# Ledger of designs, part 33: VHH binders against p46559

Target 1, 369 residues: p46559
Amino acid sequence: MTAIEKFFTEKSPDSEQVLLKVIELGIDFLGGEWKNVDKSQVNVSRVHGGQSNHMFHVTSSTSATPYLLRIHRQPPSQVFTDTVNLAIFSERGLGPKLYGFFEGGRMEEFLPSKTFDVNDVLVPENSRKIGAIFPLYHSINVPVSKSRRCVHLMREWLNGYESLGGGDYEILPTTVNYSDHPKSVSIKDLNHEIDNFEKWSTEIFEHTLVFSHNDLASTNILELNSTKELVLIDWEFGTYNWRGFDLAMHLSETAIDYRVPFPPGIKMNGDLIDNPPNIQIFCEAYVEADKKLKNRSPSDPTAEVKALIQECQFFWPLTNLFWALSAMKHSLLKFENGVDLDVQARDRLAVYFHLKPRSQKIYEELSKK
Short names: E, the ipSAE of ESMFold2; O, the ipSAE of OpenDDE; V2, 0.75 times the mean of E and O plus 0.25 times the DockQ between their complexes.

## First folded at step 14 (VHH; framework vhh_7xy4_2)

Design w5 (at its last look DockQ between E and O 0.05; V2 from the best seeds 0.00; counts 0 for: pae E 8.5 > 2, placed apart)
Fold by OpenDDE, look of step 14:
Structure w5 (fold): chain B 369 residues (1-369), chain A 123 residues (1-123)
Amino acid sequence: as target 1 above (369 residues)
Amino acid sequence: QLQLVESGGGLVQPGGSLRLSCAASGFTFSDYYMAWVRQPHGKGLEYIATISDYGDWTYYSDSVKGRFTISRDNAKNTLYLQMNSLKPEDTAMYYCAKGTHLEGRTKYRFDYKGQGTQVTVSS
């Protein structure tokens, strides 16, 4: 725990120390407007919703600019990447403004908004809106490594799992009813799965590399109260990846409900996995928005939409493998986030193996072209 | 006022059965996940069974899977736990727990539980 984290977590938000500290931060990063703010005029309230950070809404009864104070809980490497991404987005008007960053935290624009839940993202119109905003982010040229970080992370997590003493992993689905999966998978088996998808993806989708969110769950989508525009947040996994992976990541998450208040804290909907209701409208919106953004001539989007749907379908199982491997490793660390990580891992592996044959077929088809 | 009132506990021999009930009031019962939790003497709370708002989905801990059945009657605002093949290890105070609506990625479990009913499995 960093000194600043300790400071903000051990002290009450209404404590004099906290009030003075947030004034200091306001002065330091927002400037003169905070110089005349008295502690009696300041209100600090904790904001809930993020697991990876401590968040505080800082306001005053003056004209001083309110701000969101984020105190990091993440490793420095992740913080760095996240901060860089936010800085870029801030300059481009694609997210909250970044007012400043310091060791262990940052100050951001507070955006009055609604955070989406799993029901929100299943609304067709919202799916359309989400599909339409993706091209804005995917068109950004970010000066970071163009390597496919998802593959590296999967390998890292698997290696971590093994290093922690993990062995053969038994697949016992809990919230889904798939049975077309192996009883267990070895480290070797999982490495082979990663290798195959890396190969397939590289051969047929390498031209689709874009800067990606890679974690667009419902809770990472804000609907602004004022404009009803959507803003994507939590770019801690923001790296270059295959376009389809990023899109499939979002789509696959729409089938997962984390609003289970009791163990296992997760429920997957097999029907939504097998027949996602909004994939068509989502991809249509993406293609249309992308064409507009790139000033492409109007044309029949049918073929392009079909191709994009196929692309999403191809990557759908890989997104589950990705998080399964994460869950496998972190379960051994007894990481607690309100979700049974073993249940999540097993269910995602079941989904992976259920959908994998379709991906293989897609590869075979596209590799012949 | 929100109330959860458990009943049906008692003394039973190993291998016996009990049916617990939880009468809910003071909230819209059908809007919430419900759970049974138990606390053995001197131990922490254990979640043993979860049921969705309409009862279409259930989850069981490994410790009770295959032996216990959670169900609900939303028309009666009642939660049930059928306990079969009871073991001495099942001895505990059993509580009915009301789920809470989760916000964002914050995980809250329950915001209310009943007074509990004692289950004792002994020869």
Scores: ipSAE 0.548, ipTM 0.841, lowest interface PAE 0.7, mean pLDDT 92
Fold by ESMFold2, look of step 14:
Structure w5 (fold): chain B 369 residues (1-369), chain A 123 residues (1-123)
Amino acid sequence: as target 1 above (369 residues)
Amino acid sequence: QLQLVESGGGLVQPGGSLRLSCAASGFTFSDYYMAWVRQPHGKGLEYIATISDYGDWTYYSDSVKGRFTISRDNAKNTLYLQMNSLKPEDTAMYYCAKGTHLEGRTKYRFDYKGQGTQVTVSS
C-alpha cells in the first residue's frame, strides 16, 4: 500500500535502487561512517518478520553501523503507536535503539542475541531476570490512551467470531482433564465473563494501571550474546493495562507448549496451570526491582511478594480467556496454522473456568477492604 | 476473486519424485507466507512445509525434512513443492495454503486452501 512498502517489496534487496536507498537511510539517520559506503560493500538480507512486517538486516563490509530495517504492513495509526512505544523504550535502554523512522518504516539496532524458548523462561535465573524487567517499563509515562485495555481486544475478537457465523461453543478439553467448566458457552455468556472481569479489575486493581507489554511470550525475549542482559521486543500489543494481566500473561504462557506435533500442535502443561514453579522467584524479583527503582524499602517485603502472587493469580484465568477468544475467531478460518485452534480455545476455556473461582475469592477478599 | 489451484499430482513408484505447483490469483502473492498441507485418506490435515513471503525462511515437518523442498516464484505467483524419495505414507491429497496477517499470538496462520491434487505412491 505505502510507497515505501512497494519500493522494498517490488524491488530485489540486491538491486541498485535498494542498495542506494539503504545507504541514503544510513547517512540520514546514522551519519558519518555511511557517507563513503559504496553499493558493492552493502548487503541487504530479509529477516523473518512474520506477516506484520517486512524486515531487512542491512550490513556493510565497512565499519558503518549495521541496522534492522522494518517496513510495516499494519495501518498507519498502529504504526504511529508502535513507533512511539519503541522511541520511549529505546531512549531508556529497554529495547533496541531507534535510529530513525519514516513513512511506513523504521530503523532499529540489530541485536546479536538468543531468542528465548519456553524452557529458557523456566530457568530460575532467567525467571528472576524477567521479573526484574517489568517494573522498569511499568514505571514509564507513555503518552497513549489509557482507555483501551485487554478487554477491548477480547470484545473485538468475540464480535468477529459472531460476524463469521460463530455461535454457542462446546468446551471439549483435549490436553487438560477438568470437569468444572460449562458444557458449552454462548456469546452472551462470554460477554458476561468479560464484563465481570472488567468490573472486578477496575474496582480493585485500577491503581495498578501501567503501560504493559501484554504479550510477553518467550519469543519476545532476547538474551544479548555479549552481556546476557534481556531485551524485550514486539511491543505491538503495548498499551495501558492492569499490571497483573501483564505479569500473569508471561507466567501463564509457561504452561503452553507449542512444540508438539500437529495435530494438535499445542499442549497445556497441567503441572504449571495451578502452581507454576517460577511464580515465587519471579514476584520476588519484581518487588526487589521495584523497591530499587523507586528508592524505597517495603514495609513488609514478604507480604508484598504474597500480595503480588495473589494479584497474578487473580488475572491468570483472564489471560487464558484472552487467547481463547482469539482462537475461537481464527478457528472459523479454513485451515490450521500448525496449531489446532479449537483445541487451544477449548483447553484455555477449561482452564479459565477452572481458575475463575480463585479469582472470585480474591475479588471478594479485596473488595471488603 | 481469490484462487489457489494445485497441480502436478499423480501416481509414482516408491523412491520416485514429483513436483507440485500452486497457481495463485486474486491477492498480492508476495505479501503472504505460503504452505503445503496434506490429508492422507481417513486422517486429519498435516502441515508439511511453510515458506515466507520472499522465500528467505522455510520450515518442514519432521516427516518430510530432507526429502521435500518448498519454493516460490513471486514473479509468476506460483508456489512449488519438490518431493523426492517418496514413500507410501506420502500418499495424500496435497493442498497449498495462503497465510494471513498476524492477529493474536499465532505467527503461522493460514486462512485459505485450494482444492488439492492427489499424490499416490504405490507399486
Scores: ipSAE 0.012, ipTM 0.327, lowest interface PAE 8.5, mean pLDDT 84
ESMFold2 (binder alone), look of step 14: mean pLDDT 85; pTM 0.863

Design w6 (at its last look DockQ between E and O 0.40; V2 from the best seeds 0.00; counts 0 for: pae E 3.5 > 2)
Fold by OpenDDE, look of step 14:
Parts: structure tokens; sequence; C-alpha cells
Structure w6 (fold): chain B 369 residues (1-369), chain A 123 residues (1-123)
């Protein structure tokens, strides 16, 4: 725990120390407007919803700019990536403004908004809106490595799992009812799965490499109260990946409900996995927005939409493998995030193996063209 | 006022069966996940069974899987736990727990549990 984290977590938000500290931060990063703010005029409230950060909404009864104070719980490498991404988006008007960053935290624009839940993202109009905003982010050229970070992370997590003493992993689905999976998978087996998807993806989708969010769950989508525009947040996994992976990541998450208040803290909907209701409208919106953004001539989008749906379908199981491997490793670390990580891992592996044949078929079809 | 009242506990021999009930009031029962939790003497709380708001989805801990069945009657605002093949290690205070509406990825699990009913499995 960093000193600043300790400071903000051990002290009451109403404490004089906290009030003075947030004034200091306001002065340092927002400037003169905070210089005349008295502690009696300041209100600090805890904001809930973040797993990897402590968040505080800092306001005053003056004209001083309110701000969101984020105290990091993440590893430095993730903090760096997240901060860089936020800085870029801030300049481009694609997210909250970054007011400042310091060791162990940052100050950012507070956006009055609604955070989406799993029901929100299943609303067709919201799905359309989400599909339409993706091209804006995917069009950004970020000066970071263009490597396929998802593959690297999967291998890293698997290696971590092994290093922690993990062995063959038994697949016992809990929240889904699939049976077309192996009883158990070895580390070698999982490596082989990663290798195959890397190969397939590189051969047929390399031209689709874009800067990606890679974790667009419902809770990472804000609907602004004022404009009803959507803002994507939590770019800690922001790296270059195949477009379809990023899109499939979001779509696959729409089938997962984390609002289970008791163990296992997760429920997957097999019906939504097998037949996602909004994939068509989502992809239509994406294609339309992308064309507009690129000043392409209006044309029949039917073929392009079909192709994009296929692309999403191809990557759908890989997103589950991705998080399964994460869950496997972190389970051994006894990481607690409100979800039974073993259940998540097992269920996601079951989904992976259930959907994998379709992906293979897509590869075979597209590789012949 | 929110109330959860457990009943059905008692003394039973190993291999025996009990059926617990939980009468809920003071909230819209059908809108919430419910759970059974138990606490052995001198130990912490253990979640043993979860049921969705509609009752269409259930989850069991490994310790009770295959032996216990959680169910609910939303029309009667009642939660049930059928316990079969009881073992001495099942001895505990059993509580009915009301789930919360989770916001985002926050971990507020339950906001209320009953007074509990004692289950004792002994020869």
Amino acid sequence: as target 1 above (369 residues)
Amino acid sequence: QLQLVESGGGLVQPGGSLRLSCAASGFTFSDYYMAWVRQPHGKGLEYIATISDSGDWTYYSDSVYGRFTISRDNAKNTLYLQMNSLKPEDTAMYYCAKGTHLEGRTKYRFDYKGQGTQVTVSS
C-alpha cells in the first residue's frame, strides 16, 4: 500500500487532513481557483464501483472545479498504461479530462453519469450506441507497441499459473450447461490453444489491428446525464489487438451477470452466448460509424456487416480463454474480487471449447479466400 | 420493517433430513437473490446455497452439493432449504440472507439476515 493510499483509506473523508490534502491537490493541479477554498467549503465523498482504485468525488461550495480523485491500487505498469491512455483521450475529448497525476493517484474530470449494468447493455439502442462509438476509439493512433497484447497476457497468465504450482485444470462448469468440453486441460493444451488462435488471427485478421479497450464490460460504460452520450472508461487493458477481439470482448460480457450477490458472484447466460440478441445492430452501427468517420461513400453495408459479425464470432471464444487464464492464475493468488475465480475460469473454459469449433470453421473458410 | 424468520431447525441423527423455512417480509421478496448461510460454533459464516430472484438459478457450495436443495415460493415470500443426508459437520446456526442489488462491480453481498435456526446433527 502506498503512502497516499494509506492516507485516504485510513482517514475519514471528512477529516481535516483529507480536506486540506484535497485542497492542496486542487491548488497544485487546477491552480488558482482552489487557492481561496476553505476546508469548510469542501466535501469529499467516496465513490464506489471501482475494483482497482479508490475514488473520491471532491467538490466545494465555491466555483472551484470539482474533480474525481483516484488513488491507485494497481501495479505501476498498469497505472502507467491507464494514465497514458487517459491523457490521450483527454486531449481528444473522448473521455474525462485528466487534470493531473501523481505518485499513487490522479485527478480527473468528474462526469455526472450513469454507469451501465448488464441490463443497460442489452438494450438494443444502447448496443447501437456502443457499436457506433467504437470506431472513434479504434481510429486513434497511440504511440505504444503494436504487439498483440492479448496473446502476451494469456501466455503470461498461464506461465504465472504454472509458476504458482498450477497443473491440469478440471473443467466443471457451474453457471453454464455445456458438455462439449474436455474434462481437464493441461498447461500444454492451453498453450496449444493460444498458439492456434494466434496463428489463425494473424493469418486472417492481421489487417484489423487497432487500439483496443479489451475490457469493455458494462461497468466500464458511462452514460452522461447531460447529453446521454457514452464514454468508455477503465482503459487499464488498452493496447493494440485485433478489432474483432475488442468487439467480441464487449459482446461476450453482455452475457455475463456479475450482480450475483452471493457465491459464486457470477452467472453466465448460455442463451445470450449462443444467440446474442444485439450483435446485428451493434455491427451495423459500427460499420456505419466507421464509414462516416473515414469519409467513405455510402454503400450497401450488408456484406461488411456480415463479415464483421463473423469476425466477432471468431474472437468470441478467445475472449473467454483470455479471462479464464486470468482467473486461473489469480485464483491461486487468492485474489478476491467478489467472484469465485475457479467458477469463472471453469465456465469460461466451457464456453471457449463450446464456441471454438465455430471459430475454426471460420478460419478454414476465410483462409481459402 | 424488513424481517427474515427462519424455522425448521432441530436435532437430527446423521443421515437424517430437515427442511428449513424462511419467512420474508418488509421487502419485495421476488426482486432479490436469497441465500442460506450457516455458522458453526466458533467459526465464520459459510455461504452454502444461492437462489436467483425468480428461482430459476441455484448454486451450492461443495460442502452441501448433492445433499441440500434451495428453493423459494415467491407467492408465499418463503425461502426453503431441504437438507438430506445430514452429517455432524452440518451442525450450525442456519441463516436466511437477503441479497443486495449490486452496483457495478462492488461487493455488497447481503444487507440482512435472520436470527437463524439451530441445526444439530448428532448421534
Scores: ipSAE 0.610, ipTM 0.865, lowest interface PAE 0.6, mean pLDDT 92
Fold by ESMFold2, look of step 14:
Parts: structure tokens; C-alpha cells; sequence
Structure w6 (fold): chain B 369 residues (1-369), chain A 123 residues (1-123)
């Protein structure tokens, strides 16, 4: 734990020490507007940052520019990637301004906005807007390795699970109503699933490689109050990846409701698991925005949309396996976030095996030309 | 006033069955997730089953999965627990719990337990 993390963890946001510290940071990174701010004029409030970051909204009763303070908990390599991504997008005007970074944290523009929930995502007009924003971020050339995919993290989590003493994992009981999955899976079985999906993906979809967010749950979508434009935030999982995973992650998360009382603190909406009502509108908007952004010649949009839907359907179960492996590892770490992580892992594994045959069929169809 | 009244407990032999009821009043029952929780004598609480407000979704702990069934009748403001294949370790006081309806919070909890109903499983 860094000294700065200890400072912000051990002290109340309204303590004199914290108020003086955030004024000091404001002066150091934002300059003159903060030089005349008194501690009695400052408000610091905690913002939900999960277990990856401590986040604080810093404001004053003056004209001084408010900021979002992020104090990192994540390992240095993950901080490096996240910071590089933010700096690149900030300089291009495509994300929050990055006001500065320092050992253990950074300061960002606070964007007055509405954070979406799953109900907002399913509104047809919003589905259209969301689909249209993805090509903008997918078109950015980010100077990082193109060899890291979602499967890199999945292997890290599975290796971590094993290193913590994890073994065969019992899928039952589940809260979803599927029976077309095994009763349990071994670490060998799970490595087999990762390897097969990676093989399928690279054989069929390598041409779809784009810089991807990889965590596009509704809470990472902001609608700006001033312009109603959408901004994607929280790029900690950002890597080059198959675009279909990025899109399927967004679509599959519409079935997940975290506003369920703990225990278990999570519910899968069975009606949405494999048939989200917005997939057609979402994919139509993606194709249209991508054509416009790239100034491409018109083509058969019906065929392009059908192909994109097929891409999403192919990657759908992989998004569930991705979070199942995270939940398995973090359950052994006794990670506390108000969700029963074994319920999450079991349900997501059941969904994975339920949907995998569709992905296998798509692979077989496309591999025949 | 908010009230949860459990009933249906009793003495039963191993392998037997019981059906618990929880009569709810003083709130709009159909708006809330409900749960059954149990407490063996001198032990902590164990949440054993959860049901959604409409009754279309359920959750069970590993200890009761496949043996217990939670249900609700929103017209009668009543929560039920059908307990089959009872074991001595199911001996506990059984309570009904109401989910919180706290707008603006990111994490929901269960609050309120009734007086409880005793289930004793012995030969």
C-alpha cells in the first residue's frame, strides 16, 4: 500500500488533512484557480470505484475547476496501460481530460453526466446511440501490444485460482434454469475451453481486431448533461481484442441485475440471457456509424448487420466465461463487493455451456467458407 | 406497523416434511424481494432462500438446494417454505425477511425478521 493510498483510506473525506491535501493537488496540477481556495470552501465526496480504485469528487464553492481524484489499488502494469489509454484519448478530445498523474493516483475531468443503468441501455433510442459510439473508439490506433486479448486475463485469473488452491468447481446450484452443462469442471476443462475459444476466434475473427474497452456494462457509460453525447469510461481492461467480444460484453451485461439484495446480490434475467431485444438496433447503428466514420462505399447493410449479429452471438458465451473465471479467483481471495461470487461464477458457467453450442455452430459454418 | 408472522414449525422426524408460512402486513408485499433465514441455537444466521418480488426468480443456499422450495402468494401477502427430506442439521428457528427498498443505494440488504417459528428434526 502506497503512502497516498493509506492517507486517503485512513482519513475521512471531510477531515482538515484531506481538504488541505486536495487543495494542494489542485494547485499543483490545475494551478491558479485553486491558489485562493480555503478548506471551508471544499467538498470531497467518495464516488464508487470498486476495489480497483478509491475515487473522490473534489469541488469547491469557488470557480475552481472540480476534479475526479483516483487513488489506485491496481498493480503497476495495469495502472500503466490505463494511464496511457487515458492520456491518448484525453489529448484527442475523446475522453475526460487528464489533469495529471502521480505515484499512486491521477486527476481527471469530472464530467457532469447521467450514469446509465440496464433499463437506460434497453431504451431503443439509447441502444442506437450506444451502437453508434463504439466505432469511434474502435477506430483509434493505440500504441500498445496487439497480442494481448481477453484470454490473457482469463488465463491469469485461472492460474491465480489454481495457485490459491482452487480445484474442480461445482457448477450447481445455479439460479438460472439450464441443465445442459456439466455438474462440475476441472482446471484442465477450463483451460481447454479457453484454448478452444481462442483457436476459433483467431481462425475466424482475427480481421476484426480493434482496441476494445472489454467492460462495457451500463455503469461505464455516461451521458453528458450538456450535449447528451455518450462517453465510455474506466478503461482498465482495455486491450486489442476481437470487436465481437467488446460488443457481446455490452449486450450480455443487459441480462445482469446487481440491484438484488445480498445474498446473493446478483440476478440473471433469464429472458435476456440469449435474446436481448436491442441486438438488431444496436448492430444496425454500429454498422451505419462505422461506414460513415470510415467513409466506406455503401454495401448491403442487411448482410453486414446479419454478420455482426453472428459475431456477437459467437463471442457471447466467452463474455460469461470471462467473468466466471474472475469470480472464481476472487471468491478464494474473499473479495467483498456485495455479490456472492460463487453464485456469479456458477450462473455464468451455466450460461457459458448453454450458449457454447451456438458459437461452435457459427465457427463450423464460417470455417467452411 | 410492519409485521411478519411465521408459522408452521414443529417437531418432525428425519426425512419428514414441513411447510412454513409468513404472513406479511404493513407494507406493499408485492414490491419486495423476500427471504427465509434460519438460526440454529447458539449459532449465526444463515440465509437459505430468496425469492423475487414477482416470484419468478429464486435462489437457494447449498445446504437446502433441491430439498426446500420458496414460494409466495402476492394476493394473500404470504411467503412459503416447503421443506422436504429434513435432516437434524435443519433444526433451527426460521425467520422471514423483507428486502430493503432503498433508492439511491447500490447495495440492497434484507431487513426485518418476524418472531420466527421453531423447526426441530429429531427421532
Amino acid sequence: as target 1 above (369 residues)
Amino acid sequence: QLQLVESGGGLVQPGGSLRLSCAASGFTFSDYYMAWVRQPHGKGLEYIATISDSGDWTYYSDSVYGRFTISRDNAKNTLYLQMNSLKPEDTAMYYCAKGTHLEGRTKYRFDYKGQGTQVTVSS
Scores: ipSAE 0.269, ipTM 0.721, lowest interface PAE 3.5, mean pLDDT 87
ESMFold2 (binder alone), look of step 14: mean pLDDT 84; pTM 0.862

## First folded at step 15 (VHH; framework vhh_7xy4_2)

Design y1 (at its last fold request DockQ between E and O 0.74; V2 from the best seeds 0.00; counts 0 for: pae E 3.1 > 2)
Fold by OpenDDE, look of step 15:
Structure y1 (fold): chain B 369 residues (1-369), chain A 123 residues (1-123)
Amino acid sequence: as target 1 above (369 residues)
Amino acid sequence: QLQLVESGGGLVQPGGSLRLSCAASGFTFSDYYMAWVRQPHGKGLEYIATISDSGDWTYYSDSVYGRFTISRDNAKNTLYLQMNSLKPEDTAMYYCAKGTHLEGRTKWRFDYKGQGTQVTVSS
């Protein structure tokens, strides 16, 4: 735990120390009316949500600009990535304004909004809106490595798992109704799976590389109260990736419900995995918005939508492998985030092996063209 | 007033079977996840089985997987736990637990649990 994290987590938000600290931050980064603010005029309230950060809404009874104070909990590398991304988005008006950053935290614009849940993202109109917003983010040029970092992360996690003493991973029992997976998978086998998908993706979809969110779960989508516009947040995994991977990541997450008050804290809906109800409207919206953004002439989008759906389907199992490997490693570290990581790893591996044949078939089909 | 009343516990030999029941009242039973938790003497609480509000989804801890079956009858406001192939290590006080409505990821918790029913597995 960092010193600043300790400071804000051990002290009450209404403590004199905290009040003076947020005034100091206000003065340092925002200036103006904050220079005249007294501690008696300041209110600090904890904002609940986001597992990666401590968040406080800082307001005053004066005209001083209110702000969201974020104290980081994630590793420095993720903080760096998230901060850079937020800075870029801030300048482009694609997210909250970044007021300032410091070691261990940042100040940003507070956006009155609703955070989406699993039900919200399943609403067809919301799915359309989400599909339509992706091209805006995918069009951004970010001065970071253009390598597919997801592949690197998968290998890193797998190596980490091994280094921590992990061996063959048993996939039974699962909570999903799939049986077409092995009882156990070796580290060697998993490396082979990563290699195959890297190969397939590179050969078929290299031209689709875009700056990607790579973690667009429902909790990372804000609906602004005033305009009902959507804002994507939590870009800690923001890197270049295959377009289809990013889209499939979101779609795959729509099939997962984390609102389970008991172990394992996660429920995968097989029906939504096998027959995602909104994939059509999502992809239609994407194609339409992308055309508009690129000033392309109106044309029949049928073929493009079909191709994009296929692309999403191809990457769908890879998103599950991605998080399975993460869960495998972190389970050995006894990481707690409200989800049983062993169960998550098992279920995601089961989904991976269930869907993998479809991806292989898609590869084979597209490689002949 | 919210109530959960467990029944069906008792003494059984290893390899035997028991069926626990939990009668729920004072809330809309069909709207909530339910769980069975147990507490061996001198030990902490252990979650062993979870069932969704509709009953179409279930989860079991590794310790009871394949041996126990959780089910519910929403029309009767009753939760069940069929326990087969009982072992001495299954000896514990068994509680029915009511889930909360969640909006996102959080630690596991229940709003309420019953008084419990004792299960003793001994030769």
Scores: ipSAE 0.760, ipTM 0.919, lowest interface PAE 0.5, mean pLDDT 93
Fold by ESMFold2, fold request of step 16:
Structure y1 (fold): chain B 369 residues (1-369), chain A 123 residues (1-123)
Amino acid sequence: as target 1 above (369 residues)
Amino acid sequence: QLQLVESGGGLVQPGGSLRLSCAASGFTFSDYYMAWVRQPHGKGLEYIATISDSGDWTYYSDSVYGRFTISRDNAKNTLYLQMNSLKPEDTAMYYCAKGTHLEGRTKWRFDYKGQGTQVTVSS
């Protein structure tokens, strides 16, 4: 545990040492507005930050800018991408402002908000709002590598799995009711799957490259209390990527509920796995918002929406393979987050192989043109 | 008073079957996930089967998959565990457990379990 984590873990938020420390941070990163704040004017309250952070809402009875203090429980390397991407979006007025960062933590704008859950993302009105906000983020030119995509992270996880002693992976038992998958897969098989999807995607979807979130599950969507605007958070998987992967990741995650209080800690909704109810409304909202942002005239809105739905359907199985590979590696690391990672990996592999034929057919149809 | 009362345990030969019941009272049974948990002598708790509030979704640990069946009757406020093909390693105290309502991803937890019923599988 870092020294800064130990400090905030061992001391009460109302202790003199904590109150003076948050004033010091306020002066150091926010400047003169904090210089005249007395410790008797400061309130520090704990807020939930999940298992990766200790979170504190820091306020005063003065006009000094309040802030969210985030003390990382993970190594700095695991939070680096998220902090950099937050800084980029903060400078563009998207999401919470980044006030500062230091070894073991950061300071950011506190956004009074509701975090979406799995039920919220199934509400048609919310699907429309989410579809409409994606193009805003996709339109940003982020000055990072355009060649590092989701498939490169997938290869890193698969290499890590192998380095940790992983071998052939048994797909059964699953909680999903599919049988159109192999009984087991080798590391060679999985590399072949990654290679094929990269080849297919590059050949027919390279023109759709955008800076992507790559992890837009419901818990990464905030609804602001005051405006009901949506804000996308936790950009730690952010890369350039084919937009269809980013959209399909969100849609595929609507079939997954992490609120299971007993093992396996994850429930895949069989009715939604290959049949998202709001994909039409979602894609309509995306196409409309993207056209407005780019000031382009519509050619055939119905055809553009149909094509975007096809993009999502093509990438849908790849989003499941993506998380299956992560779960396989992290299961060997004995990572504990309330989810049985082997159950997740097995279910997601089953879904991947079940949906892959549709993606192959889409590739074959589009590659002939 | 919230109560969970397990029954149906006993002594059985390897390969035999038992059916456990858990009578629930003092809460709205149909609102909560339920589970069966077991504790072999001198060991920690093992989660073995989970069932959703409606009963439409179930999960089993690898150790019991294909041999045990969890079910519930929400009209009778009763949880069941059908145990077939019993093995000596299934010997344990068996508890039913009531889940909590979660606000997102968190550690596995329950807010109450019963007093248990002993299952012993021996030749």
Scores: ipSAE 0.310, ipTM 0.757, lowest interface PAE 3.1, mean pLDDT 87
ESMFold2, look of step 15: ipSAE 0.244; ipTM 0.726
ESMFold2 (binder alone), look of step 15: mean pLDDT 84; pTM 0.856
ESMFold2, fold request of step 16: ipSAE 0.282, 0.287; ipTM 0.723, 0.721
ESMFold2 (binder alone), fold request of step 16: mean pLDDT 85, 86, 86; pTM 0.864, 0.874, 0.872
OpenDDE, fold request of step 16: ipSAE 0.686, 0.020, 0.658; ipTM 0.881, 0.318, 0.880

